# Ledger of designs, part 11: VH-VL binders against TSET complex member tstD (tstD)

Target 1, 154 residues: TSET complex member tstD (tstD), of Dictyostelium discoideum (Social amoeba) (c0hlf1)
Amino acid sequence: MINSLLITNNNGNIVFSKYYSNINDEKQSEYEKLLYQFTKDEWVNSKNEKHLVTEFSGYITVFTNVGDLMLFLCGSEEMDELALSDVFFPIIESLKDICKKKGVTEQNFIEQIPKFILYLDEIIQRGHLDQVQLESIQNYSSLKHDQPIKKDNV
Short names: E, the ipSAE of ESMFold2; O, the ipSAE of OpenDDE; V2, 0.75 times the mean of E and O plus 0.25 times the DockQ between their complexes.

## First folded at step 4 (VH-VL)

Design p13 (framework fv_oberotatug)
Fold by ESMFold2-Fast, scan of step 4:
Structure p13 (fold): chain C 154 residues (1-154), chain A 127 residues (1-127), chain B 107 residues (1-107)
Amino acid sequence: as target 1 above (154 residues)
Amino acid sequence: EVQLVESGGGLVKPGGSLRLSCAASGFTFSNAWMSWVRQAPGKGLEWVGRIKSKTDGGTTDYAAPVQGRFTISRDDSKNTLYLQMNSLKTEDTAVYYCTTRSYTIRYSGGTYKFDYWGQGTLVTVSS
Amino acid sequence: DVQMTQSPSSLSASVGDRVTITCRASQDISNYLSWYQQRPGKAPNLLIYAASSLQSGVPSRFSGSGSGTDFTLTISTLQPEDFATYYCQQSYSTPWTFGQGTKVEIK
């Protein structure tokens, strides 16, 4: 199962986080602190979107650098690192697609988070990989975005 | 052109040892995760094990039937993958394939899954 | 370990037929499933990865579907070169495991 996706800036500050597993706030905080501790010295080796792997406390985390952001994808201990890295590909392409006009920077990403969430929901559903083709992700995201809003419900 | 060429197969007696080699070319071997897959005569495919790139830790994983008997290693300076087989059993008789199952490759023209296989080398374990 | 079971173990078909092969995982593997084709005396070649993604260079008559535990490989219009054995493989958890294979024979 996929446990979480974290995106930080180059200083390790979390810009985006999504947890797919039912992990309480204390465990999320513990994971985030350990992740930074175990990966900070390896960030240089992520240059040119090279996928790196770290393992601690029964978690497998794949991480890489895209533009000005660091991406971390965490899976459960039974998940293979290559399988986890394959999920990274559509996520990275989605990030580049939504930021294509101004590049992958912290500011531009923050402005595009609503669009990123729509893409991400097509890639990962209930902690499992769904869509891997960028064109399909774009098409399904666009279709959901155009759904009528029912004002009398909420 | 990506090429994987296995060698070192042959006839060996039960309890013996044999080392297989896989010469790689046409891609950056040092970045690739490499695997061995075998196929007994007339039977299906069976994953033997894998080795990660040195940058990703260089660790190995094995299927239970070969754990403790087989060792996978690599020599990035020679672009060569190895499978050291010890304490061979008759059920180890198979064609052994060298494979590269790597991350999705990105390039300016697109992406694809990097998955290549050699032609295989036959290992026969018999008395 | 994740067990992979294919159905059928063999089938007979004619050129032009639609062929369907199924693969079942003993546990949820999401979409971490690949399909391989092996022609007699040859090494396997990848057809489909991530359950439904067509490998570059593979003819569009091949398609994959499914998620979780049940997966399908479809050949929409069987060609002479498609008579081969097909294998599914999970890469969700190590050790990686293959199905037993499905032999597609000429009728």
Scores: ipSAE 0.000, ipTM 0.507, lowest interface PAE 16.3, mean pLDDT 81

Design q03 (from o03 with heavy chain S104Y S106R; framework fv_oberotatug; at its last look DockQ between E and O 0.37; V2 from the best seeds 0.00; counts 0 for: pae E 5.8 > 2)
Fold by OpenDDE, look of step 5:
Structure q03 (fold): chain C 154 residues (1-154), chain A 123 residues (1-123), chain B 107 residues (1-107)
Amino acid sequence: as target 1 above (154 residues)
Amino acid sequence: EVQLVESGGGLVKPGGSLRLSCAASGFTFSNAWMSWVRQAPGKGLEWVGRIRSKTDGGTTDYAAPVQGRFTISRDDSKNTLYLQMNSLKTEDTAVYYCTTGRYYSRWYLFDYWGQGTLVTVSS
Amino acid sequence: DVQMTQSPSSLSASVGDRVTITCRASQSISNYLSWYQQRPGKAPNLLIYAASSLQSGVPSRFSGSGSGTDFTLTISTLQPEDFATYYCQQSYSTPRTFGQGTKVEIK
């Protein structure tokens, strides 16, 4: 089963996190910190959106860079690398799709998080069954909530 | 445009009850974690509690001072957040803000704020 | 609970000044630190998150630094609209906790 999806910026700061297990805030924070520290030296090798795989804290972790973001997908021991990659791929494609107009940057992604969540939910729900294609996800009429959370003033 | 509008504040006696509402618009409310933060007159900010989205279990967390007395709930069909306050104390006097952030990001827990509603607990 | 302590509690400054506010956590919170600005009679506004990330729409004169237990908010060139109270807040653990605030007043 998928344990978590983490998205960070180039500095390792969490931009997005989704956990699929009951973990308290402290444990999440610690996990994120340690995961970044564990993988940070590998980011040089991921500049070309190379998919890297490691085992961390009992989870198989697939991670890659997309634009200005770092993505981590963690799966339980029952998942193999291939299964995890099958889920990871449509997530990456979704990220690229929602950011296609302005590019994959932290700022652009944040504005598209509501839409990303819709994609992610579908991917996670279906990804365990078969290889999810972005086009199939896009065909869902429920993916209509693309308005960003935006504040007029700071 | 994200909008959060609190209501329901007012004067109440110690031991009384009050229910605050927060009307949300401009975002997919059902996916958002929501929080209450309060500020006593002339004092700092104090976290009251939060409620997760239904997809994330809809669970709630509370600050110790309000634990057992306050209840946070939500009606996603109405895009409304609630704060039920029971057994009110004088120290509960504050402006109460509803807040939200970016989805699934703890960094944005208090990204957006309402203008607040004043609750005064006094004999 | 994680205690957040700001310093100073208040300061006086002039337009154009460099202003520095510090926040200390009672334990390591990594970079789970945010800064808020609150003008009188207004709701707080998020300035900085993740210790050093500037919130969208916030002027670049605001910056944050630090990790672990010690954090700093800096206003490089104070503007008239910057006279306000500033709060740090940790999102490392529950309950969420704020610093006591730093009031930036006009000299």
Scores: ipSAE 0.193, ipTM 0.766, lowest interface PAE 3.3, mean pLDDT 87
Fold by ESMFold2-Fast, scan of step 4:
Structure q03 (fold): chain C 154 residues (1-154), chain A 123 residues (1-123), chain B 107 residues (1-107)
Amino acid sequence: as target 1 above (154 residues)
Amino acid sequence: EVQLVESGGGLVKPGGSLRLSCAASGFTFSNAWMSWVRQAPGKGLEWVGRIRSKTDGGTTDYAAPVQGRFTISRDDSKNTLYLQMNSLKTEDTAVYYCTTGRYYSRWYLFDYWGQGTLVTVSS
Amino acid sequence: DVQMTQSPSSLSASVGDRVTITCRASQSISNYLSWYQQRPGKAPNLLIYAASSLQSGVPSRFSGSGSGTDFTLTISTLQPEDFATYYCQQSYSTPRTFGQGTKVEIK
């Protein structure tokens, strides 16, 4: 199961977080603190979108650099590095697609977060991998955007 | 661009009820976590509670003084946040602020605030 | 709950002064700390997040530092619009908690 997706800037400040597991704020903060402490020295080795791995507290996290952002994907102990990388790939491609006109920068990503959420929802359903093909992700996220108006919306 | 406008405040007797509303615009409300923060006259800020986005479960969290008496809810079709206050006490007298962080991160939880609405609880 | 204590509760200063406000957490909160400014009769506004990151649009005379339990907000050269109350706030755990506030008054 996918437990979380975290995206930070190069200074380690979280700009986007999505947790699929039911953990309270304090446990999220502890995980985030440990993640930064265990990975910061290795961030330079993630250049050119190289996937790096870290394990602590029964969780496995795959991380990489894309543009000005650091991405961290955490899974439960039953997942391995290859399974996480399979999820990571469509996330990275989606990020590049939504940021293609202005590049993958912190500011442009923040402006595109609503669209990113639509893409992410097609990739991960309740912590499990769903859609991996960029074209399908684009098409299905568009359907959700233009859904019919309910009676209570007018 | 981002605007939060509170309404519904007023004078109410102890034991009474009141519902506050917060109209949001300028951001994708359905994806945002929303909070209520209050400030008693001449006193400091006190967090009341929050509600997560529906995509993140729509769950609520409350500060101990209001737990069991206040309920936070949202209507994403109207871009509106609500605070239902029951069993009001004189110590609930305060300006109530609606607040959100647009960037979907706990680091930005209170980066936008409304102007507040005054609730006075007295006999 | 995590308790936040500010020092001092109030201070008097003149335009041009360097002002320092401190905030102490009852337990380690890493860098999950924000600073807010509230001018009289107005809603609060965010100055600093993640202990030391300046919010967009906030003047560079404001800076934050610290980690763990001890934090500082500094105003390098006080301006007339800076006479206000300042609050620290932790986002490490729920409930979110604020310090009691520090009022910066005209000397």
Scores: ipSAE 0.552, ipTM 0.808, lowest interface PAE 2.0, mean pLDDT 86
Fold by ESMFold2, look of step 5:
Structure q03 (fold): chain C 154 residues (1-154), chain A 123 residues (1-123), chain B 107 residues (1-107)
Amino acid sequence: as target 1 above (154 residues)
Amino acid sequence: EVQLVESGGGLVKPGGSLRLSCAASGFTFSNAWMSWVRQAPGKGLEWVGRIRSKTDGGTTDYAAPVQGRFTISRDDSKNTLYLQMNSLKTEDTAVYYCTTGRYYSRWYLFDYWGQGTLVTVSS
Amino acid sequence: DVQMTQSPSSLSASVGDRVTITCRASQSISNYLSWYQQRPGKAPNLLIYAASSLQSGVPSRFSGSGSGTDFTLTISTLQPEDFATYYCQQSYSTPRTFGQGTKVEIK
């Protein structure tokens, strides 16, 4: 399960945040402060398309920069780095897609946030739906012939 | 262009009720967090409360002076934010602003403000 | 609740002056501090977010600094359109809270 997505500028200022659990503002603010403190020295040395990993309070967070933004995806206790990457890279590609005409900048991303939210919700919701459909197909396949599993991703 | 237009203000007796509306346009309302901020005549700004987007749970938070008396709601099909005010007191007299932020998250900055609607609570 | 104490409550200044106003939070709020300008009879406008980041379209004569509990808004060279009331606001915790305001007047 995904706990949160954060997008900051190069100074660590929050540009976008989405929490998938019901935690209060103060806990969110504390997490955001600590995450920046723990990762701030990594920003200058990040490669585009290559993510870094940290473990924070027992949860794994993957992060990278895209243009002048830094993205952080935090997983719940059952998520490992590979599972997070399966969600993280489509999110990165969506960000690049919505910004491609002007490039990935804080200003351009802000203008595109409404579209980004639609893509983000699709990626997270489709991930859950595809897992449910996969389990149903696998259960049916165990009662009949083996059949290839089809998955529709954004 | 983002536009927020408040309506429904007026004169009301203490103990009365009033419902404010905020018509929104120029952005995807259903994905935005929305807030109410008030300002008594000649006084400073006071946060009243907010409502999250549906995708962020649709929950509300309120300032202590209005908790239990005011209710924020939204109708995403009409792009409209509401403030239901009950048990009104003279200290609720203020211009009420509808606000939203550019970042569509908890960490919004009140980028966009309506022109406000005046609520006067007087006997 | 986080209380925001803003000072001074008012000041008089001339065009060209450097103006500073301060905002103090009752607890650390990191950089979750914004500054707003309100001209007479108008809704407020966002100037500074995240303590020091300039909102799009805001002149570079405005700057913000600080972190933790103590924050400053500076207008390096006051212009006629800058005579207004200024508010700080914290977004670290709920409820959101504003400072009491600083009125900047001519002369």
Scores: ipSAE 0.187, ipTM 0.681, lowest interface PAE 5.8, mean pLDDT 81
ESMFold2 (binder alone), look of step 5: mean pLDDT 92; pTM 0.938

Design q04 (from o03 with heavy chain Y103F S105T S106T; framework fv_oberotatug)
Fold by ESMFold2-Fast, scan of step 4:
Structure q04 (fold): chain C 154 residues (1-154), chain A 123 residues (1-123), chain B 107 residues (1-107)
Amino acid sequence: as target 1 above (154 residues)
Amino acid sequence: EVQLVESGGGLVKPGGSLRLSCAASGFTFSNAWMSWVRQAPGKGLEWVGRIRSKTDGGTTDYAAPVQGRFTISRDDSKNTLYLQMNSLKTEDTAVYYCTTGRFSTTWYLFDYWGQGTLVTVSS
Amino acid sequence: DVQMTQSPSSLSASVGDRVTITCRASQSISNYLSWYQQRPGKAPNLLIYAASSLQSGVPSRFSGSGSGTDFTLTISTLQPEDFATYYCQQSYSTPRTFGQGTKVEIK
């Protein structure tokens, strides 16, 4: 399954994180620290959205650069790197789509996080890949955006 | 047009060795992950293994029945994929197919298959 | 390893029939499932990827559905060229594994 998606700026500061697996705060912090240590020297090699891979602590992480952001997608050790890498494409397309007017910068991304969450929820559900076509992601995210959430009355 | 052409199959005695080749054209071979899949006579498909693009580390993965006996390699300058088969057993008798997994930057392109090459392991 | 089991192993059908083939994974594989068609003496051909996405050039009578562990391939109106063996394949984990195949034969 997909364990997490982390997005950092070029200085390694996390600007977005979503964990799909139920891992405790200590393990999340350890993963984030090790991820930076194992990948920072390779970030320059991720130009043109080149997918790079790192493995540690029973996790497989695919990472790449998009604009001013670094993206890291983590899967469990049993997950295929090919399958994991294929998840990156709809995520990257979605990021570019929501940021298209002002470019993929840290500030613009932060302003668009609510919309990104809607796109992401169409791509990954409960740690599993769902929608991969940008048009479908756009259409389904638009439906969720226009529909108010009703509070459940127990 | 994408083309994959396997060669090198033939009759081999148990314990022997054989090397298969797969000539690729019509796509950027160096960016593609490549796999071997086999099919024993009258049986189903069985994944043998794969090799990643050099850009993605060039690492290999194998199915348990062939681990330690088979080696997958590639020569990007020749657009050719190889399968070196050692210590062949009668249960390795099959048609061997070369197939692509994906292209590095074109994830929406999936499997393309060659016509296969027959390997018969018999005394 | 993820085990893939198809049902039925074979079936007999007539041109014009609606054919349904199922595939079960031994553990959840999300939608990392592909369907292949293999005609006698030919290499396999990809029909469906990501459980439900139709490959370019494949006739619209083919469709796929399912997620997690249970998947279905449907041929809405069987044509003469559809008499073949069909395989499901998971790409969630390594090694990639195929179902045993379902042979669709003339009734």
Scores: ipSAE 0.000, ipTM 0.513, lowest interface PAE 15.9, mean pLDDT 81

Design q05 (from o03 with heavy chain S104T S105Y S106T; framework fv_oberotatug; at its last look DockQ between E and O 0.34; V2 from the best seeds 0.00; counts 0 for: pae E 7.5 > 2)
Fold by OpenDDE, look of step 5:
Structure q05 (fold): chain C 154 residues (1-154), chain A 123 residues (1-123), chain B 107 residues (1-107)
Amino acid sequence: as target 1 above (154 residues)
Amino acid sequence: EVQLVESGGGLVKPGGSLRLSCAASGFTFSNAWMSWVRQAPGKGLEWVGRIRSKTDGGTTDYAAPVQGRFTISRDDSKNTLYLQMNSLKTEDTAVYYCTTGRYTYTWYLFDYWGQGTLVTVSS
Amino acid sequence: DVQMTQSPSSLSASVGDRVTITCRASQSISNYLSWYQQRPGKAPNLLIYAASSLQSGVPSRFSGSGSGTDFTLTISTLQPEDFATYYCQQSYSTPRTFGQGTKVEIK
């Protein structure tokens, strides 16, 4: 089973995280911190959406760069690299899709996070690429109030 | 447009109870982690507690000073967040803000704030 | 609990000045640090998250830096609307905790 999905910007700052286990904030924060430290030197090798694989804290972790973002998908011990990749691919495609108008940047992604969450939930529920088609995900109803997040009072 | 509107504040005696509400609009409320933050008059900000989305278990966390006295709840069908305050103390006097990060497990933990509602606990 | 200490508690500055506010955590919080601005009689607004990420809609004159225990908020060129109180907040652990605030006043 998928353990977590983490998305960072180019500085390694967490932009998005989703855990599928019930761990406390401290453990999540520590995990993210350590994962960042462990993988940061390898990020350069993830350019052009190259998938890298490592084992960290007992989890197989697949990570890649998409635009201005780094994506980390962590699986449980029963998952292998191939299984993770099958899940990772539609996640990446979803990210690209939701950001297709302006490109995959931190700013653009943040504005599309609500939609991304819906895509992600569907992908995780369905699992492998063979079972998940982007078009199928797109057929789901759009989120209400799917407007960009802007602060006008600052 | 995201809006958070607190209500229910007022004057209450020590030992009394009060229930605050926060009406949310402009986003999918059910997906949002919601928090309460308070600010005593002329003082800084203090985190009160939070409630997770139902999909993330709907669990709550509280600051130590309010633990056992305050209860955070939500009605997703009404897009409303609640803060039930029991056994109120004078030190609970503050403007109470409802906040949201709108998204689950994002850095936007407190990216939206209401205008707050004043709670005054006094004899 | 993680204690957050801001410095200074208050400062006076003029329009156009460079303003720097620091925040120190009692323990390492990685980059789980946010900065808020609060104008008198108003609710706080998020300026910076993840220590250095600018919130959407916030002017680029605001910037954040730091990791671990020491963090900095910088206003490159102070504007009239920037006179306010600023708070740092850690989101590394529960409970969430804020700095005591820094009031930026007109010189």
Scores: ipSAE 0.017, ipTM 0.664, lowest interface PAE 6.3, mean pLDDT 85
Fold by ESMFold2-Fast, scan of step 4:
Structure q05 (fold): chain C 154 residues (1-154), chain A 123 residues (1-123), chain B 107 residues (1-107)
Amino acid sequence: as target 1 above (154 residues)
Amino acid sequence: EVQLVESGGGLVKPGGSLRLSCAASGFTFSNAWMSWVRQAPGKGLEWVGRIRSKTDGGTTDYAAPVQGRFTISRDDSKNTLYLQMNSLKTEDTAVYYCTTGRYTYTWYLFDYWGQGTLVTVSS
Amino acid sequence: DVQMTQSPSSLSASVGDRVTITCRASQSISNYLSWYQQRPGKAPNLLIYAASSLQSGVPSRFSGSGSGTDFTLTISTLQPEDFATYYCQQSYSTPRTFGQGTKVEIK
């Protein structure tokens, strides 16, 4: 359902990527290149944190800026724009929460990626929306952070 | 500090087999895509193949010269990457490096290399 | 496969010199190009990613530029530790491919 979440800096370079569908490197790079080319002029237009919706290669992509970062959330054509935006909002709230002390900058986000991954895993599971309330995301993420590394059975 | 330590290289005759290991530390190995790169004596770098993290499907990709003969695998519980080399040819003689590939969450955060281990295929 | 060609294959330089190395891809790879440094007897290390972004911890004298098919690595003021072989690598498609290398030697 949810295809990918990509985050870039203001130069269009990817600082975070998560794909929920299996695609080969070439198609992934083509998608990322299209995002870079499409949005290089949109950085100024999106600075007001307005949500922009566009269609790339048959998928619906919602994108906006948060601080110094550009966020791209891509979903299957079966999702309407409102449903995709509902997934997008808890991600934005999570970024603001984990970066609140120093602001949403590239450097601070990179330092917080381990925490962001824990938040993201509460929001999206196997391409589907799960937790939407920030307090619940915080609570479940904190619990998992304190757990020892899972040991696999051979 | 991130460290990758390769082992298992040595002298082997054509048609033989070797298994290389790469012990990883200082980063979350289970989230990283891992690659093998080789370098023949006095020559340039050549990509051998990679393995994705299990959360990204755990799939493998190989360069044409090694396809069907080499197998890349990982053991996340031991933070170890493996390269099983079968049907070795003299052209496989090289220093083999363990390196982090594209990292799923931050593709530029982890791009580290081990010291390399020498594999010599000779009669 | 995407073929990567570097120029020159080798060059001689002195400490303090400006060094420029070029890399050409056989097809457009956008900005999916990295530059690596390999000192004699050592493993490679990443200098530049995404064609122009300096890797954390790498000295600011290193810079990268270019997009599409033509790329350049520049060392603004060569230091003794910079005598090494430099490689470009594309990550646009699989298999990943490297240039043949450019050896920067003491004059």
Scores: ipSAE 0.179, ipTM 0.705, lowest interface PAE 5.3, mean pLDDT 83
Fold by ESMFold2, look of step 5:
Structure q05 (fold): chain C 154 residues (1-154), chain A 123 residues (1-123), chain B 107 residues (1-107)
Amino acid sequence: as target 1 above (154 residues)
Amino acid sequence: EVQLVESGGGLVKPGGSLRLSCAASGFTFSNAWMSWVRQAPGKGLEWVGRIRSKTDGGTTDYAAPVQGRFTISRDDSKNTLYLQMNSLKTEDTAVYYCTTGRYTYTWYLFDYWGQGTLVTVSS
Amino acid sequence: DVQMTQSPSSLSASVGDRVTITCRASQSISNYLSWYQQRPGKAPNLLIYAASSLQSGVPSRFSGSGSGTDFTLTISTLQPEDFATYYCQQSYSTPRTFGQGTKVEIK
């Protein structure tokens, strides 16, 4: 299952967050602090839009830069890095699609959050993604694999 | 235009009860976290409690002075936030504001306050 | 509970002055600190979130700084509309708590 999606600006301030389980404020605050603290030095490596991975308390988080935003997708322990990356890719494509040709910026994304939520709900299915659905998503992603994603294939 | 309108305040004796209502309009109420904040006359702000959106679990949290005496609830079909206040004490005298918190998906896009309703606990 | 202590409780200043208000948390709250302004007879409004981020529609003369336990709100050039009471609030843990307030008065 997917635990959370966080999107921050370049200063680490949260622009968007979705937690798929009930969690109290203090636990959310500690996770967000630790995530920033342990990933900020590796943000240079994500400037080329390749995803990176980290692990907190046995949970894997994949993260990358898209435009001037940083995206973090945290999975539960049954999600390995490869499966998590396959969910992450459609999320990145959705973010690019909703920001259109204006580019992925904090301001453009904020204006399009309602549409992003619809795309996100379809991809994540509210944190209930299982192995069968992961295979379906992976097959869908693979249909676009023989070249870099083109603008018209989102 | 976002509006929050509190009602139900008034004069009550210690040990009594009141129920405050907050009618909301101009936004998707069901996606918002909602809070109560109070301000005793001439004093500072005090957080009373919060209820999360149903999407984020619908859970409530309270400040220690009101824990067990106050109950926050919401009716998303009526766009209304409630504060049930029981076992009222003189130190509960304040203007009670209903406020928005975050939407279920963002932290900072939403900060609105009602005009407040006065609760006086005296005698 | 996290206690928030503001200083000073009040200050007098003139239009054009630079003013600084401080807020101290009883434990680290990272950057989960907001600043609110309350004008007389009005409900509060948010100025700063995440310790240093300016809320939409707030003039750039307002700025916030700090992390951990010590935080500062700065108004670089006071305007007539800035005479109000200012509150900090932590959102790191439950219950959320406000500072006692700082009243900024005309000298």
Scores: ipSAE 0.040, ipTM 0.635, lowest interface PAE 7.5, mean pLDDT 80
ESMFold2 (binder alone), look of step 5: mean pLDDT 91; pTM 0.924

